# VH-VL binders against Rusticyanin (rus), part 18

Target 1, 147 residues: Rusticyanin (rus), of Acidithiobacillus ferridurans (p0c918)
Amino acid sequence: TWKEATLPQVKAMLEKDTGKVSGDTVTYSGKTVHVVAAAVLPGFPFPSFEVHDKKNPTLEIPAGATVDVTFINTNKGFGHSFDITKKGPPYAVMPVIDPIVAGTGFSPVPKDGKFGYTDFTWHPTAGTYYYVCQIPGHAATGMFGKI
Below, E stands for the ipSAE of ESMFold2; O stands for the ipSAE of OpenDDE; V2 stands for 0.75 times the mean of E and O plus 0.25 times the DockQ between their complexes.

## First folded at step 18 (VH-VL; framework fv_fezakinumab)

Design w4 (from v1 with heavy chain H104Y, light chain G32D; at its last look DockQ between E and O 0.58; V2 from the best seeds 0.00; counts 0 for: pae E 2.4 > 2)
Fold by OpenDDE, look of step 18:
Structure w4 (fold): chain C 147 residues (1-147), chain A 120 residues (1-120), chain B 111 residues (1-111)
Amino acid sequence: as target 1 above (147 residues)
Amino acid sequence: QVQLVQSGAEVKKPGASVKVSCKASGYTFTDYYMHWVRQAPGQGLEWVGWINPWKGGTYYAQKFRGRVTMTRDTSISTAYMELSRLRSDDTAVYYCAREDWGDYGLFDYWGRGTLVTVSS
Amino acid sequence: QAVLTQPPSVSGAPGQRVTISCTGSSSNIGADYDVHWYQQLPGTAPKLLIYYNSNRPSGVPDRFSGSKSGTSASLAITGLQAEDEADYYCQSWDSSLEGWVFGGGTQLTVL
């Protein structure tokens, strides 16, 4: 379920990511990890995900971990989703994504200058995954990352 | 009320550097991006770049990359734009302008501008 | 030399309707990027007039309206008043330049 947050709350949530940045990779460790991803604009020229202020970084997560995902849409007037799939690029304008876990769905457009966010839990097995926005054209133009 | 108070007019020689300041008040400085836009005398508006005062991240127009540096001092809610290797066509009024998070390109409040004159 | 093209000047009598065009290309307005408009009174800083193509900030009268279609945007002013005499600028994002771009500006004279 999507919820609303103020900017101070968004900043606080962003700080809860447990990963450590090295280059274009965010590495997580431990049995329980917290991934906080934001849809941002400008991620110019197209929307993008940010984790620890990195654009569409690769996420290294231990297999078997409990992954708490917080997805924040920081865009006003635009919807986004954060879905995890085994399907890698390239993506069509109308992506056919089969999420392996119940994703966020499309974010609503919040009112009153608020930001939308939602949470879900994921338990990854060993392998390669991708996080993708299912909004038409977004993944095709680069709004995705590798896990 | 929201206010963006900019530093005074500058007169510089070609090749010199100029640093313009923009002090914000009436709102939380780190909750908004700060953009810089310039306007040559009798000409239109030209976007220079932006800074995110929260983390200090910057993004500059291609035209100014390598010659412009945007910084901020959060302790005094002040943004700075420094332009180096000045030339005559850098003569302009330089504005700081606020952009709310989640918006893009929406400059809702502007400083009164700082005239920078570059002449030999 | 502006990326977005505006007429240099428009004029109208009080009470009349005037329109200011903003012509872009496939790399900006034509790429479906939103357009903002600013009003600049003589000797002052620009002021936000229209945002996201057709929205008015508080304090902007409804006689100002904006629209966008194809590669162009338009600002319409009805019931023209003397205080509307100013320069008007459109703004959008350009994907080829990877930056915000403005129109050349239009000087509106109220006759």
Scores: ipSAE 0.374, ipTM 0.810, lowest interface PAE 1.5, mean pLDDT 92
Fold by ESMFold2, look of step 18:
Structure w4 (fold): chain C 147 residues (1-147), chain A 120 residues (1-120), chain B 111 residues (1-111)
Amino acid sequence: as target 1 above (147 residues)
Amino acid sequence: QVQLVQSGAEVKKPGASVKVSCKASGYTFTDYYMHWVRQAPGQGLEWVGWINPWKGGTYYAQKFRGRVTMTRDTSISTAYMELSRLRSDDTAVYYCAREDWGDYGLFDYWGRGTLVTVSS
Amino acid sequence: QAVLTQPPSVSGAPGQRVTISCTGSSSNIGADYDVHWYQQLPGTAPKLLIYYNSNRPSGVPDRFSGSKSGTSASLAITGLQAEDEADYYCQSWDSSLEGWVFGGGTQLTVL
């Protein structure tokens, strides 16, 4: 279910990410990890995900970890989704990424200085996954990343 | 009211560096990205890059990578742009401009500009 | 040279309509990136005039309007007034340069 956050609350949530940055990769360790993803931070005009202030980073998550995900939509013009799939790029305008392994569905559009966020927990099996926005055209334009 | 107050005009020799400041007031400095845009005399606008004053992250236009450094001091709500290895074609007015959170590429408030003249 | 092409100058008599074009490519406007417009009065900093192609900030008269189609954008000014004499710049993102780009500017002369 979607909740609302003020900008100070969004900043506080972004700091809860437990990963470590190396290049364009965010690496997690331990049996329980917290991934905080945002669509979209200022400075860029295009739809993208940011994790630990990296655009569309590769996420390295330990095999067998419990993954707590917080997704925040800061993009005034759109709703977005953060949905996990095994289907890799390229993506069509309608991405067709079923089955969705875990995810958020479409966020509310930010308004009145408030931003929507939600949490989910994911229990990955070993392998390669992708996180994808299902808003038409966004994944085709590059709104996705690798796990 | 929102104000962006920039440092005074500078005259520099080729090969030197310059550091321009932009002091923000009337809003929460760390909530808005700061962009730098320059304008050579009689010419158009050219984007230089941005800084996120909250985290200090930066992003520079390809043309300036390796020569520009953007920093800030949150205790005095001030952004800085330093341009090194100056050439005569770096002569320009350098503006700071604020980007509203959630409105991308929208420069809603601009400083008055800082003239940097590079001559031998 | 300029990634976004604008006519160097346009002119019109008071009360007339003028249009300023901003022509891009598939790496910017043609990739559906939004266009913003700025007005720069002589001796001043630029001021936001139009954002997200067609929206006016509070305080901008409704005689200013913007549109975008294909690889181009257009700024229209109706009911020209002497105070509209200024330079006008379009802005977008360019994926090839990986950065914000401006048009070369258009000098509008009234009278």
Scores: ipSAE 0.374, ipTM 0.764, lowest interface PAE 2.4, mean pLDDT 88
ESMFold2 (binder alone), look of step 18: mean pLDDT 94; pTM 0.949

## First folded at step 20 (VH-VL; framework fv_fezakinumab)

Design x1 (from n4 with light chain S95D; at its last look DockQ between E and O 0.30; V2 from the best seeds 0.00; counts 0 for: pae O 5.2 > 2)
Fold by ESMFold2, look of step 27:
Structure x1 (fold): chain C 147 residues (1-147), chain A 120 residues (1-120), chain B 111 residues (1-111)
Amino acid sequence: as target 1 above (147 residues)
Amino acid sequence: QVQLVQSGAEVKKPGASVKVSCKASGYTFTDYYMHWVRQAPGQGLEWVGWINPWKGGTYYAQKFRGRVTMTRDTSISTAYMELSRLRSDDTAVYYCAREDWGDYALFDYWGRGTLVTVSS
Amino acid sequence: QAVLTQPPSVSGAPGQRVTISCTGSSSNIGAGYDVHWYQQLPGTAPKLLIYYNSNRPSGVPDRFSGSKSGTSASLAITGLQAEDEADYYCQSWDDSLEGWVFGGGTQLTVL
């Protein structure tokens, strides 16, 4: 289920990320955390994810936290997905990442000054996960990150 | 009409700092990232970094980290680039260029450039 | 030593076709990143010419075209005109430098 946002609304959603940046890592703390991920913010290359203005950062999330994820597609002309898996890189053009632990499915393409976004909640167990775009070719080109 | 008006030429000594301004008009300043690109005389283009003007976040090319600071003043729609510990190979024209949201390398408007000369 | 390699100069007569190459590596074009092209007329700021490998912004004639293959990209100019005399730069992202990179530039001379 995808919703639409204006640019001012996108800016407001991006500010809600509760992580703290250290190098290429965004670290979260507490019992509940809010991760706001975007597909291709200005300043960064296609294809990429950005969290807290970092390209494909490692996300450090406490085991057992409630993780509220907001994913926003700001990439004009393209659809994307934000899907969580235990399957690590490298990825084929058509990624093999089943089982998908949590995720969004494919976003609408931004148009008419509006951007698609969606939310989901995830309760991770301890371990290593990856967030991956399932659009063919994107993960193979590096559109993924580690959790 | 979109316009990026840069500050005038600067002459500096090695070891000094320079701050170049880029005043935007004709669009909502906080809706577009501002990039800085330089060009040494007779040489090619070199990307310096960008600033996100709505929250002030920055991203610098590795070569300039530790020497460059990008800021902005949203009340006057102006971006700034400061380069410290200048040396002769920093002599260049410094351009500002804006980037649209969702267009990841589309520098659609450029300033005219600011010549910074570093000489003893 | 530019990260993206372009020939320093290219020339052609009016009406001819010229091609400008942009050679990268596995950390940039070869990693799958798009290539953009800029035209810089003498004494002016650069202007966007081609984006996303092959797209033209409004106002750029269709005699300018771009392509990408492997670790390289190419800008083609057909029907060469005197006004095309300029410097041309390719641009991409480089994972090793973690930033945007430009080619060294190509000076196009119309004979």
Scores: ipSAE 0.520, ipTM 0.839, lowest interface PAE 2.4, mean pLDDT 89
Fold by OpenDDE, look of step 20:
Structure x1 (fold): chain C 147 residues (1-147), chain A 120 residues (1-120), chain B 111 residues (1-111)
Amino acid sequence: as target 1 above (147 residues)
Amino acid sequence: QVQLVQSGAEVKKPGASVKVSCKASGYTFTDYYMHWVRQAPGQGLEWVGWINPWKGGTYYAQKFRGRVTMTRDTSISTAYMELSRLRSDDTAVYYCAREDWGDYALFDYWGRGTLVTVSS
Amino acid sequence: QAVLTQPPSVSGAPGQRVTISCTGSSSNIGAGYDVHWYQQLPGTAPKLLIYYNSNRPSGVPDRFSGSKSGTSASLAITGLQAEDEADYYCQSWDDSLEGWVFGGGTQLTVL
């Protein structure tokens, strides 16, 4: 479930991402990968995901890998989710995305001085996936990325 | 209290470079992004870019890519913006502005600005 | 010239309500990006006034309010006071320019 973290903890967690950045793509390799995504880091537009200081980057993850996902909500006053689906854009303001194959679910709003984070494990099969925020309006306004 | 103290006014010739500094105090320098925004005389605001003082990561506006370099010295809590190949339309007051990690108040503190004048 | 369009000037008498519009496009406000507002008093650096469309930082009176709809945003000032005389700028993210953009600014005069 959702946990609280301080800024130093968030910084430490961000370092755990195993991907390598090239352009707007983060490439992961190996049988086990760790994806660390944040919601609306400083410097980035609302609403958006960030991985390796990239806004809504494409994540290149091998099929059959074990994917440990850490999602950090740094956005004070707003909840977010990081959910995986095969449903691609466009997304409605009130998204009805079915199915969600893995994800965090809806996050609480981070408290003052704290951030929220959670994690889950995902095993992608072959095909195209997307990570999306199911908060109304967020995916519709671009808070999603391709996997 | 939070303070952003910027370097003094600069006068440069076209083609030259200028490096403006912004010394931060009253807070943990690496816990906040530092943005640079300029304002030509009598004109509006124009975003130049940001630096993450924690890791040194930067992101520049398209207009300035290849001509601007943002750096920081964490030991003295100072951010730098260097603009090269200056031209007359670079004449502006350049501001550093802090962005909070925690409160998501975009530019919650600003320096007083540094006037850079480019003239032949 | 600015990506976000603001009226060059607005004016009002003390106690009145004034609004400042910020018109964007499908690549910024219309793309769903939030709008922020800054107040710049004469001879000073800008100050954050509204963030994420309608939130006020501490110290900003509730006379100031923000809203967003479609491709536009609006800053409303009620109970106009003399000290409100300043330039106001809206800010948003633009996908086309891949960066933060500001409105051209609006000079508010208190009559």
Scores: ipSAE 0.551, ipTM 0.877, lowest interface PAE 1.1, mean pLDDT 94
ESMFold2, look of step 20: ipSAE 0.479; ipTM 0.826
ESMFold2 (binder alone), look of step 20: mean pLDDT 92; pTM 0.929
ESMFold2 (binder alone), look of step 27: mean pLDDT 92; pTM 0.931
OpenDDE, look of step 27: ipSAE 0.019; ipTM 0.648

Design x2 (from w2 with heavy chain G105A; at its last look DockQ between E and O 0.31; V2 from the best seeds 0.00; counts 0 for: pae E 2.2 > 2)
Fold by ESMFold2, look of step 20:
Structure x2 (fold): chain C 147 residues (1-147), chain A 120 residues (1-120), chain B 111 residues (1-111)
Amino acid sequence: as target 1 above (147 residues)
Amino acid sequence: QVQLVQSGAEVKKPGASVKVSCKASGYTFTDYYMHWVRQAPGQGLEWVGWIKPWSGGTYYAQKFRGRVTMTRDTSISTAYMELSRLRSDDTAVYYCAREDWGDHALFDYWGRGTLVTVSS
Amino acid sequence: QAVLTQPPSVSGAPGQRVTISCTGSSSNIGAGYDVHWYQQLPGTAPKLLIYYNSNRPSGVPDRFSGSKSGTSASLAITGLQAEDEADYYCQSWDDSLEGWVFGGGTQLTVL
């Protein structure tokens, strides 16, 4: 289910990401990690995801960790999704992500000074995954990243 | 009404540093990213980077990494950009510009600019 | 050699149509990133004119329009007026530089 956040709440949620940035990678450690992803933060281009102020970073997460994901849509005029799959790029305009391992589905469009967010928990097994926006055209234009 | 009031012109010698200020009014300073953009005389615009005023987090263009430092003082709604080891080709007007959340209407309000002249 | 290439100057008579091109590459406009346009009147700071390729902020007349195709963008001004004499800049994101980039600017002269 989607929840609503005010701007101060969004700012606070962004600070909860537990990763460490190195180059194009955000690295997580420990048995429980918190990934905070945003759709199109200020300062970054449409369309994109940002994690820890990095555009579409590679996320390195320990296999078997409990991964708490918070996804926030800060992009007026668009819904977005943050969905995890084993299917890698390239993606068509209508990305076919088979199977969807975990994710959010489509967010509400921000309205009345409020931003939609949701969270989910994921327990990855070893392997390569991708996080992808399923809004038509977004993944084809690069709105995805590697895990 | 939104206003961005910048500090006055500076004349510096090569190797020195300069710190330009940008005082915001008419809006909540900590809700908007602040960008810095420069323009050499008779030339085009060049993006320097941004600061998040609420946390102090920064993102710098590759060209300026290692020489630029952006800071802010939230008690007086003021952003700062400091450029070190100045060269003659750093002579430019330095603008601050605001970016809002959500609709990404980049740089909707600009300061009037601060001329920094670097000469021997 | 700006990352985004614009003609250095264009001109037109009052009432005519003029276009200003902005040519990028596969690392910026060709990667699908949006283009924004700024107008800079003599002696003033730039002002946002067009955002997300074709949208006008409040107060910008509908005789200003923008478009994007492939690796390039275009700003069109119809019904040219003396007050339109200014410099115009395009802006986009560049993946190689990992940051925002501007065109070199176009000086519009109204004859």
Scores: ipSAE 0.569, ipTM 0.854, lowest interface PAE 2.2, mean pLDDT 89
Fold by OpenDDE, look of step 20:
Structure x2 (fold): chain C 147 residues (1-147), chain A 120 residues (1-120), chain B 111 residues (1-111)
Amino acid sequence: as target 1 above (147 residues)
Amino acid sequence: QVQLVQSGAEVKKPGASVKVSCKASGYTFTDYYMHWVRQAPGQGLEWVGWIKPWSGGTYYAQKFRGRVTMTRDTSISTAYMELSRLRSDDTAVYYCAREDWGDHALFDYWGRGTLVTVSS
Amino acid sequence: QAVLTQPPSVSGAPGQRVTISCTGSSSNIGAGYDVHWYQQLPGTAPKLLIYYNSNRPSGVPDRFSGSKSGTSASLAITGLQAEDEADYYCQSWDDSLEGWVFGGGTQLTVL
């Protein structure tokens, strides 16, 4: 379920990410990892995910790990989702991505002065995954990343 | 009260670099984006880029990538914009302006601007 | 030259209504990005006038209003006053340039 958060809360949530940044890759290790991704304000280009201030970075996550994902929507006027799939690009403007193996579903539009966020847990098996936004047009314009 | 105090006017030769500062007060420096916008004499506004004071992350306009560097010192709530390889058409008043991270209010406070003159 | 097109100048007499247009394209306003407006009095820094198409910051009179439709936006000023004489700039995000863009500015003269 989607919840509202204040700026201090968002800052605290961002600090929970357990990944290490190197170039355009965020590497996670251990049996339990915490990924914190955000849909940010326009600018690199929109729409995009941000993890550790990186735009749509590749996430290296061990197979068999327990992945706690926190997704934060900071885009006023825009809904987003953070959904995991094995289907890679390209994505259509009206994406029909099947299957979604885990994800947030569609977010509400953040209210003034607040952010929206939600959590889910994912257990990746071996293979390549992608995180995508299922909002029409977003993945097609680049709002996705590789796992 | 919110204040953005910028450094004084600069006169530079072509090829040189300039670093403009913007000291913030009256609010939490790390709760707002800091943007830089310039305005050539008698011309319009041109966005240069932004920095996230809380993390140091930056994003620059395509036009300035490779020549501009934005930094911040959170201990003194000061943002910096450095522009290198200056040319005559870089002559402008450079403004810092904040954007609320939480409320998404764009450029709600501006510095008074810093005139940078580039001439041989 | 500016990505967003504004008339270079508009004028009106005190008490009149004036409008300033901001014409974009499918890569900015038409892409769904909101429009913001700034007022720049002579010799001063710009001031936020309208944000997110039609919202007024505290202290901005309700004589100022903004709207957006399609690929364009408009700033309306009713009950024009002498102190409204200034330059006005619209602002939006542009996907093509991957950055914030401004209109060329409109100089408003109060006759």
Scores: ipSAE 0.454, ipTM 0.852, lowest interface PAE 1.6, mean pLDDT 92
ESMFold2 (binder alone), look of step 20: mean pLDDT 92; pTM 0.921

Design x3 (from n4 with heavy chain W54Y K55S Y59W, light chain S95D; at its last look DockQ between E and O 0.15; V2 from the best seeds 0.00; counts 0 for: pae O 6.5 > 2, placed apart)
Fold by OpenDDE, look of step 20:
Structure x3 (fold): chain C 147 residues (1-147), chain A 120 residues (1-120), chain B 111 residues (1-111)
Amino acid sequence: as target 1 above (147 residues)
Amino acid sequence: QVQLVQSGAEVKKPGASVKVSCKASGYTFTDYYMHWVRQAPGQGLEWVGWINPYSGGTWYAQKFRGRVTMTRDTSISTAYMELSRLRSDDTAVYYCAREDWGDYALFDYWGRGTLVTVSS
Amino acid sequence: QAVLTQPPSVSGAPGQRVTISCTGSSSNIGAGYDVHWYQQLPGTAPKLLIYYNSNRPSGVPDRFSGSKSGTSASLAITGLQAEDEADYYCQSWDDSLEGWVFGGGTQLTVL
């Protein structure tokens, strides 16, 4: 369920991320974490996810945690997804990523003057994961990160 | 100021290839997608594809897949579009256009276009 | 021929209001993708006119407005002026074609 938000609301949502930034890594701790990722924030190169103003950062999330993810699409020209998978790069232009273990799935682009956002909950087990955009060409050109 | 300077007009025979360049200035070349759009004489706009100058990743319109190649030279902030196996209906003005996906909208800056004429 | 359908031409007298329609389908505008508009003056490259359905870039007068509903979009020009004479193109993303698509263009003549 995608919802609309204003810029002030988006800024407020970005502040809810519980991670700590160190270099190109965002580290989360505790049993409950909140990841806030945005697609194509102003000032960032496309295609990319932004977390704590980092482009496609590595997310260190404890196994067994409850992860609340807020994904914000600020690109009104393109739809985006934030999907979790164990499949790592490289990704094809037309990605067939299986399995997707959690994520936003595809959604329409944001509406006039609004940003789009959605939430989902994920419970990671041990292992390496990646977050990717399944829109054709996006992951293939760099819109993904490691978890 | 943002500026896109394209290469000069080309005249080609059918079956030949053409490579058009687009030199960008006034902004960080690798931060923005570069699109190519063509316009046949007296006709409308037709999207050809885009390239991510940072990664080199490309995405082409279905119509041109297998016949178009987009590249870039980041050292000189220049994007290239090569179209092979040219035919008469490839005659068009080819534009490069920057995508501003951050705050504003898509094709916010355009080159002046490069006329490619394909004729026997 | 174009995926998005526009009237080939519209005309109006100075000061009048004109509208240019852009009709898509369920695979583009109807799929939720926004519509952008470009103005192309004679002998020049296109210029961004409206983005994200209804927003105006800096420098574009408020005489220009855009809207979207269902599978179609519309560009409205009020207070028509001589300098508005140009070709206008709508643009959107199409899922079936996996790419950007333009309307066929509308030639606006100011009488």
Scores: ipSAE 0.017, ipTM 0.654, lowest interface PAE 6.5, mean pLDDT 90
Fold by ESMFold2, look of step 20:
Structure x3 (fold): chain C 147 residues (1-147), chain A 120 residues (1-120), chain B 111 residues (1-111)
Amino acid sequence: as target 1 above (147 residues)
Amino acid sequence: QVQLVQSGAEVKKPGASVKVSCKASGYTFTDYYMHWVRQAPGQGLEWVGWINPYSGGTWYAQKFRGRVTMTRDTSISTAYMELSRLRSDDTAVYYCAREDWGDYALFDYWGRGTLVTVSS
Amino acid sequence: QAVLTQPPSVSGAPGQRVTISCTGSSSNIGAGYDVHWYQQLPGTAPKLLIYYNSNRPSGVPDRFSGSKSGTSASLAITGLQAEDEADYYCQSWDDSLEGWVFGGGTQLTVL
């Protein structure tokens, strides 16, 4: 379920991402990987996801790895979701991405200098996946990425 | 009382480099991203890029990639922008501007600017 | 050459209403990105005037207002005062440039 973090805790969580950046991709290796995704970090437009300071990057994850995902909503005043599906773009205002393979559901809105976050574990099989925000209009505006 | 104090004007020849500084005070330097925006004489504003002073991470406008480097020294709360292989059309006032965590490109405080003149 | 198009100049007499347009494309405003506005008084750094299309920071009078529709945004100034004489810039994100972009600027003259 959703937990709360202070700004120093958010900064520490962002450092725990185990990926390596190359161009527009974040590449993961090994049997266990940690993906840390944020909804709208400073410097980036609303709405967007950031992983390793990249806007909506492609994530390259080994099939069969244990994937620990931390999702942090850093977007003051708004909620977001981080949900994984095989349904690719384009997305309508109401994205309709069922079935959801793994994900978070809708986050709380950040309040009182605290940010909502949650963790989940996922075991991907080979193939192409997408991470998508289900808030109406966000995926249509590009709040998604490829895995 | 938030302040961003920038280094003084510079005169450079084409092909040289320049490094502009922006010293922050009145707030926790590492809690806010720092942007750089320039304005050529008689022209509009042009975004150059940003630095996350906590991590040191950067993002540059496509036009400046390969020529700009943004750094910081957290011990003196100072951000830097270095522009290399200067051309005469790099003549501009260079501003630093602060952005809060979680806000959307809200440049709430600006430095007074640093004039960089590139002439032969 | 700005991706966001603004009229180069606008003028009005004290007390009048003026508007400043900001026209983008499907890669920026038309993609749904928000618009921010900055005021630059002569010889000074820009100052945030409007954020998230229509919100005013503390200290900005309510005679300044903003809106966004489709691929365009508009800044309106009512009750025009001599102190409003400045350059005004819109700002948004552009997907093709992968970065923030400003409009070309509009010089407001108070007659």
Scores: ipSAE 0.440, ipTM 0.818, lowest interface PAE 3.1, mean pLDDT 89
ESMFold2 (binder alone), look of step 20: mean pLDDT 92; pTM 0.927

